# Designs tried in a protein design chat: VHH binders against F-box protein At3g56470. Part 3

Target 1, 367 residues: F-box protein At3g56470, of Arabidopsis thaliana (Mouse-ear cress) (q9lxz3)
Amino acid sequence: MVTRRRSKKKKKTKRKKQSSKEKEKYQTFINLPCDLLQLVISRLPLKDNIRASAVCKTWHEACVSLRVIHTSPWLIYFSKTDDSYELYDPSMQKNCNLHFPELSGFRVCYSKDGWLLMYNPNSYQLLFFNPFTRDCVPMPTLWMAYDQRMAFSCAPTSTSCLLFTVTSVTWNYITIKTYFANAKEWKTSVFKNRLQRNFNTFEQIVFSNGVFYCLTNTGCLALFDPSLNYWNVLPGRPPKRPGSNGCFMTEHQGEIFLIYMYRHMNPTVLKLDLTSFEWAERKTLGGLTIYASALSSESRAEQQKQSGIWNCLCLSVFHGFKRTCIYYKVDEESEVCFKWKKQNPYENIWIMPPLNLIDLPLFDHRI

## First folded at step 7 (VHH; from u1, 13 letters changed)

Design u4
Fold by OpenDDE, fold request of step 15:
Structure u4 (fold): chain B 367 residues (1-367), chain A 124 residues (1-124)
Amino acid sequence: as target 1 above (367 residues)
Amino acid sequence: QVQLVETGGGLVQPGGSLRLSCTASGFTFSSYDMNWVRQAPGKGLEWLSDISGSSDYIYYADSVKGRFTISRDNAKNTLYLQMNSLQPDDTAVYFCARVDLSGSYFEAPTFDIWGQGTQVTVSS
């Protein structure tokens, strides 16, 4: 009977020694300088970041701090031919394939606050879509021309969300449609056309401080105030004609920026004076990074990121005959071409990721 | 018929000058942006200069900036390129081209109408 008791004690001692050696191995990494730890964590995929955050309090803090830094927009690639979607994080240089069968036949129209505006040209259906949660918010149907621009003011989760589009421009009149979140129908407003007699199309629309700003192909700026049901064409024109290669308009904290790109020329950045409604050239972004796409643009005041992508223009444009994304340092007047996926400017859009990236099922842990 | 016809090309010595002309017909000339493009032997097309319909916007490639001047006379339906300080590297066929109005701001400018081109040779 005596022999069975000795075997149980040896197994407990081996488990304690292995646990102590594993603890000792983890202890050697606990003493990493903060800078080195941050450097290592910054290179970890999100999955590994989450795992790393469970190691110790110091690692947790470092991991969480670096997760918050991912406030940079992501790029969604979408195909017009095969309904394929791809998410790209430029900071991590990672791609993720997305599959949205519910969006079959839909095209992307606009992006803001992490939501996509989607339109089906066959059914005239419009919906808000969150690519991260797959939430869908339908709205009343609307016929839209292929080149018709549409914008919305904020996330559809807000009751203040407002959609805006110009549905008709005639010699005498402009017709505007607006849709408030949870409304039963579109509101129609008709105004006298005060645009120049030249063929005017709206190329860029942004929302700022309760007002929609609309840029025409001729460089005219118009505004619509929904609260006042007021439409006006501003007299100011950009000093340079909108380039044939690209024009982007973005809003940041009440400021409106216009970016022109012409073939064989550096991008020009203009800022709108909200008092005079004149455009002034800016030689500096003041720490702002602008992520520009044909359909919509995002702007972020970012602290110096390790990626070196700060205080610059990130443009999805044609550079010559090549479809590439370029980084342009406005202050240095220097261009850095990153090898991004070659895609049509109308087949990509910037989107803000959610703050809690941990909840994104989208990064298939299998890659 | 819509047509562009270039003239004024020829042989010139280094440091010399030439003036090219492009005559447009068959369309409202003043409604279109016009461009000069050249093709050197064994090289691709190189954009040189653009001028808007009303001449309010003018652009130059860095390679010709300060040496070449683009202008237009809408009453005569004619586009011009004054070329000064010509160098051997400027030897090429020079084309005038009309910008396609159907093009998007997010696409490289496309040209829908081209002239036949005029030969410019810079040689000692």
Scores: ipSAE 0.045, ipTM 0.406, lowest interface PAE 4.2, mean pLDDT 83
Fold by OpenDDE, fold request of step 15:
Structure u4 (fold): chain B 367 residues (1-367), chain A 124 residues (1-124)
Amino acid sequence: as target 1 above (367 residues)
Amino acid sequence: QVQLVETGGGLVQPGGSLRLSCTASGFTFSSYDMNWVRQAPGKGLEWLSDISGSSDYIYYADSVKGRFTISRDNAKNTLYLQMNSLQPDDTAVYFCARVDLSGSYFEAPTFDIWGQGTQVTVSS
């Protein structure tokens, strides 16, 4: 009786060690936190921003969002030694060097709506210049004094564009010249001088709602309505503290602001009451940021409180050898943080960039 | 005939006061800006004050600001200069003058009609 020992073959179930290939999740830059992505994108030049926008949808959205924020004015610096210009974007803290041989011998007079008014004191030529497109719009010649101020109402591409200047202030009369876009000649108007009987110069000129507002060095405010060919001097004087070393006047949506600068105290902000035509001191800018330069100033309503650029004066400054700008907070808590120094009025000016910077020849997107 | 006639001048002690008057005739007084000008012995003409036709604009030279007051009564065709705190240096012939509005571009005031002047002497 041969008891056949059934050798139970233990089926060794080879547990396939699934080697968990740890998919090295290559942390693709696609998964960057939004804040970090924005930080990175904010540091990119516009050219690189455009390139970055092609990476993915998330990057595109971030890049575009940061481009739209570039609604801030730019500083343009004018070299005294050559025909070089420097553009500075305060939002990106980026500089761009430009060369405009066509503007050789010209000085800046005014800036509005992305255009520069340029004057050549040797040839008496005036022209509108767009530094972003290099477009030039010539006009009839005019002799101008060194300290003579000019302003224009809107972009010269508009048929409603009007150029304004006071060419003479005598004891008896004031002479005004205006130039409409595409006109053949300057229009001259003469009015009785109702200014203070001293030496008067116009320091600030702004256009608002069809009227030129002209501020003299003595604090007189004059109004010129070109449609009515009417000139008037207002009796009110802005409250000015002793020791002022400059002022800026700007317009925002029909409101007129005047800022007095001081060497040893914080700037004062005044707003014109358009009913009483009196100046009232303001402790704040009402949510505005004013980009101030000697010849013209730009104003922006800041939509994002998060930028910290709310109720600020933005001023051009030299920090060492670097041209930059500073934001001065205008509020009740503001301490004296900056000693304002008078600058050459022709050295720099704020200018509004175009909304679509991508289409600008200044940025070679082909590289 | 167009004419301006000054009155009210005289001798006054230092610190004293005088009121000058200028009467206009022969033109619409209220339509013109009027001025006071003086001439001291051996000196040129010095502008002092200007007042517009409607008295809405008044200006003073620094030399007289705070001491002199210009005014006018258009109903009486009369210009006035109240002078207070008079000093010896204020000794002069004082003239009223009408501003020329004919389109002159001179930096200095231009006048087309002048009075004969009135003498003011400030002396102890």
Scores: ipSAE 0.021, ipTM 0.456, lowest interface PAE 3.7, mean pLDDT 85
Fold by ESMFold2, look of step 18:
Structure u4 (fold): chain B 367 residues (1-367), chain A 124 residues (1-124)
Amino acid sequence: as target 1 above (367 residues)
Amino acid sequence: QVQLVETGGGLVQPGGSLRLSCTASGFTFSSYDMNWVRQAPGKGLEWLSDISGSSDYIYYADSVKGRFTISRDNAKNTLYLQMNSLQPDDTAVYFCARVDLSGSYFEAPTFDIWGQGTQVTVSS
């Protein structure tokens, strides 16, 4: 998994003519004792910390040293009735509705690294879309007959980006298509079908350490290694949990996690042992925060415990009868519900904003 | 004609043991995951245990874990439930059920074939 660097971008200081009144105010704050200055700065949200860092060199150094960059994933939802989508930042409880007609007829297939993989099943068009920058990267068309799950390894701006899908499953064979950046065409590979049934669906796909792991509706975990052109069904199945209602799968720095969903009880988190291919339940996330949704999961290792969102499992699901985003503290068996009064939460997708979000036009029209 | 027939129920004292059997016919038994489910008097259905077609994967509800053992003999088309340390709360009709193959592994199981059930009564 590719970890994005935290933003170091500072708001551009306006070249305004200095007034004597502004200089008098700065003089008062400059005279604060260092201990008091540290206390004041430590209580500022990021927005105000950035503004305070422009006061003088002493304040700049203090603000930067105490700056808490709150760069968390956002939720995105595509309207079914028009060509709009909504971005929602649950940490700031702010939304933005955007319109992009070029995506009419497209559906989201996968989300990773701030990018969405979009597919139009009528035209067979495929493209990457960044909803924050509105950048599009078109791909060769792809015809698919059945049971489509698509995934990619990293941002399409990288020369190492790999795209993966299973285009067909028959009694005897599985057909896999891959696309490596700068290729002319899709690479097609055919393998013997080692799965239980020809109507197998792939519940989840993640990319980790150069390979795609595919979880099927029959509980099997399969592996595709594009560098070796190798397909295999791995031994074992995750433990079956009574009352589970679906699952999410995610990857962080070579570790693979499976999250069992429940309608009325706490989620279960499992970690895959990559040597034995057995799943073990985790009672703590060890400082890892996982943002899970149906098409992708984002993860972030927290460096500081002062953030309100750390060591959590963050789900875009129903909580009882409410449409909500739930933060679940695995080691405390507790939850915090944030209201999200929009469409079916299973249709919401976590997506990571770019590090330079403050400079984008998107911020100028937020409420 | 697809059938599941349970046997082995009866009256037992608290702390006692019983072994239930379920004989399958009319389908390829080894291709299906099989479950035990019970229904206590005046209560709804309670899932107890799951065993895969090959017996590679076995799961239990927390209420019976450590006391009940599911097994199968695919050569005899028979599913078993060994029930130890029985208590009055275990009094129920016990059903074997065939798991619907169209369902998801990650969702609550659905069952397309049920036996008629066998009564287990735990009392002195």
Scores: ipSAE 0.205, ipTM 0.534, lowest interface PAE 3.0, mean pLDDT 74

Design u4
Fold by ESMFold2, look of step 11:
Structure u4 (fold): chain B 367 residues (1-367), chain A 124 residues (1-124)
Amino acid sequence: as target 1 above (367 residues)
Amino acid sequence: QVQLVETGGGLVQPGGSLRLSCTASGFTFSSYDMNWVRQAPGKGLEWLSDISGSSDYIYYADSVKGRFTISRDNAKNTLYLQMNSLQPDDTAVYFCARVDLSGSYFEAPTFDIWGQGTQVTVSS
């Protein structure tokens, strides 16, 4: 389902000649067995790993393989003033600023599996964009109301990729549009509006076990099952938390989590009980690390990383009037706050990089 | 025209009980979530409780959970707060407030209509 896309290598030999002292540092390891070479290389920062990959073919293969195994999510930010975007890897504290003028006028609607769903509200153009490979997958045009959200089920390179959006909500009806990979056109379905209030937009959408779960600004949770063409509003609302200033929602292996954001308090994590549809507070993540932002939530099982990003919430939010990327350990009720950027933290989006970083176009210039 | 009027405040001994009422007029009461908020002398506002228009969802601050009970009678356009096991720290002006319908459920609530408040004093 993942399509391997690689850029052409461009004279990395010139840049790696600048690291001749690092190459000499590795001379005594050229003839090591592969497993010992992997141990040595695994201790290198990314920059040194890339430079070491120029030593010989054996080192190149070892460096590339170790790079891939320990990838964690990055943050992306699209500039408001020009046609650039910035990628930031908080685990290695590395950034890259890239220019892509074809995205002028587009905004991000959703992020999943290393792909962004991009929409131009003036032209009604819709496309998938991978900021690491710069691949674009155009989609049929779509009109939707400004305040509505889109989502997709998996990478657009998969034959099972399904797009979902609520294009309008009226007094009587909800209009849903879906697009299945390689379809000729959007499928439109209209359902009776079963929501309890008239002021509904969808703030969070996740795909889990073949269905879309949609959280509204009024606290209602709705379900759309595309295989049955079925829409319904689930009972209940999550508990109201005084002083909250937004939320995130994520899915991991069929479990659905809601994270309440606070300006001056620790975040609260809730888990949906899929039998009762009640929300219960969680005091532990059980080894899960959640990366949450407004347009995406990524999760991964524990990897025992030495970076300390394990069993925690990773949030790109304002905290205490500072721009922060918060690493919050729920079961210890402790936090580490990092000043990351001058941009509005809520405009940063978590995104998973591809498995092979060395052959990406963005690494020709920056590492 | 749109009004909220609190009654039922007064002086009570520690461990005592009071029932506050808030009468609404000038709007469709059952369409709005309603809150109780208090302000102790020299202190800021403290949120206490939220009740949905249908009474299906009720929330309490930890400081009053188990001691205070919010309820409403939509036929009488009246919001209630039953306060039991009162302590001196409960001394405050108590306000009822209407939740602004235009806000997000997941953001700090805004209140577009407030009552004038009723004084509750807990002392021996």
Scores: ipSAE 0.146, ipTM 0.502, lowest interface PAE 4.4, mean pLDDT 75
Fold by ESMFold2, fold request of step 15:
Structure u4 (fold): chain B 367 residues (1-367), chain A 124 residues (1-124)
Amino acid sequence: as target 1 above (367 residues)
Amino acid sequence: QVQLVETGGGLVQPGGSLRLSCTASGFTFSSYDMNWVRQAPGKGLEWLSDISGSSDYIYYADSVKGRFTISRDNAKNTLYLQMNSLQPDDTAVYFCARVDLSGSYFEAPTFDIWGQGTQVTVSS
């Protein structure tokens, strides 16, 4: 049984009488048959599910079980004007606005596995942040250039977590820095530069099967294998798409996808053939749901139909600023728009909530 | 130092044809993607077409697809737009534009050099 506490002071006689009636109401539901209990609980909004879980041990176990089975990624947006961030759950069409002043001045570098890698360009502080639990994991400082990208391989709670960035490119050499969990310092590696001369930056980085894949602004795909300390630039480029308005890259079970965005056309999805290194357009996602945004790499397969999020491309931006939080079905050429729009939709980021929300500090679960 | 100069505009009857030319100077023409853009009276800019340096990739806006043909002659440093089946709503100033090489492979083109424009008027 989970113990709950209200933040507001009880007004003694009035609140005790109302509290007793609330206890009696919940007690009348305690003896429901299991099938009816499951049905009632499945219809509750999250706040009511959390409150219902405090009724008794049987209700607690049922509420937690149903709560976990249907989670999907959320969008996060960090305010530019104060110390707040907003989370949005498209499956329930609910949002919350939270304050975390410790992150003032930080920006997002990368999102994966429910964690954000955050960087303060004024103090050179680097840390992992989980916006649901509010856990922070500090990292050794590192100076980053304005256009420098950084990525990580998995949650910082894993002993195998690896941070990766390209720190400099000269005519002859490229310099990579990596940081393994609990290492003393950053490891520096230097490789022959095989990038084209008009290279400026990496657009997207994903981690797949132990390898970082880096998409350049010139359309080339590079890779870094940390286990082999190996760097190379792969042949070929995805087809150029005039009229495109940015791209996203993501990974699922070793398959790498590239999504072209447009201001005036529907997005297109390409899949990399890892044998030939050719990109082929996909007319179907084959049951895969892809969540695409800047700085994030999230994907899920075979989700249930009840939320309407199934076999589709979930976007934080669509047709430039015209729409946000769009679920687009590639094989049907159709879309569903969820009502969540922010001033700069390219700054919206997908992030996966934890499996159990019952004790998260960002939700009210008091009785 | 670099310039783009459009010619070939004028007055034409509905259903008629025109060919616009854009002569480039002061840069290596074949190294740049080139675009046509138009602006109708009292309206904003409308992107029309894109052609790569070697003509390997050509793309059109839906509003002109099948009626307009972009081409280039790299030996003459000249970009062309063949406009067929013209209608009164094609009346506009037509610009050629050079795509900025510093842009992203994956983003809408940024134009660093524009021509002065040439007027096309389709009389109804």
Scores: ipSAE 0.192, ipTM 0.553, lowest interface PAE 3.5, mean pLDDT 76
Fold by ESMFold2, look of step 10:
Structure u4 (fold): chain B 367 residues (1-367), chain A 124 residues (1-124)
Amino acid sequence: as target 1 above (367 residues)
Amino acid sequence: QVQLVETGGGLVQPGGSLRLSCTASGFTFSSYDMNWVRQAPGKGLEWLSDISGSSDYIYYADSVKGRFTISRDNAKNTLYLQMNSLQPDDTAVYFCARVDLSGSYFEAPTFDIWGQGTQVTVSS
């Protein structure tokens, strides 16, 4: 739409100035049976869904429910040469280039729930950034080593948000730093290093059911339980795949998945059995779509199909020499290639947009 | 101080069998994944097989699957390669190699310690 819709209240005064006959017409339309309302709304493109959600509370709830189900992740890429970033919606094949000068010198550490954790290695500044709302939440400074990973448990707008990093690993000890929302400083804890190899770095970290799961470069899975201030290494290792060229790890509703990447082969998807801590290969995603990238993954359970982006593994990865994003349908063992011609698709990060997308500043006509 | 020594190479007729051994010293053998790699005359290195420290995970290159068997005896600090149904194109120098712990489990291995190799020749 041309005009901005900032809130439901923004235009209620103009509707009150309408004739009683027009008001009665809108009221009649509002009272559709739920099943018919959901059918009508399910046929609307996103733009019209957003507009329909402004009609009344009943329509709003129905539209938002369907909008959440059908909203797909976007890709974000930060320029290496200036203070700009690009957002790309693969489902609509639309992009937006934006500037945020306060992010000059920052790099991404972790992505979750529509938020990015950003770090400036020159100033030791940490902050959360939401690229859709442009909200910025600064955190206390912390020095981080080049290969140090940091993760967070949930959006920084929650009082439960916890930041987690492993600051050093020695033969006998692991040092962990955490920061709980609104604390004055970082908490430091030291634990016995239960990893069996001499060199251990963490390639992937996910937060699930109150626990950080950490996958090491040696294939070991460790956990940190912040409620117990407890660290340990879990038994077992995922199967080694001789031709693999890296991995992603993601979480969905308490289930943990590991995805092996290959240069010239179909990806392998494994699921962790949380009772035995063994990894089992999946030949179907059971309606789940996984969007995998280097720093985090997003997932959705789909009730309705979209044009080819359903029940599949969506990778922002290098595929041979084509340098495109890959959509792999696990149950059909085939791929659909959406071409986003950037230098390296591994540098793109999947991120979920918020529910009220059209009211955001980046969709202002003059953004 | 750290050393890998291969033995058991030799001359074998086509279709024959041979068992290679690799004795490790100077490090905690059971903590490392171990590999066999070969180099045929005038060719580059070819990865053959990988075995984890506890022997729980074993992998083979397609060129040797079903013919070669990797194993280890951690009490004797020894890695083995049983080679069956040998063909003339298996003629090579065979190396045992220790997997570099700084590499990723999820990527192709790199090796920080190599043996000097043992010659296997399959004569037609």
Scores: ipSAE 0.211, ipTM 0.550, lowest interface PAE 3.2, mean pLDDT 74

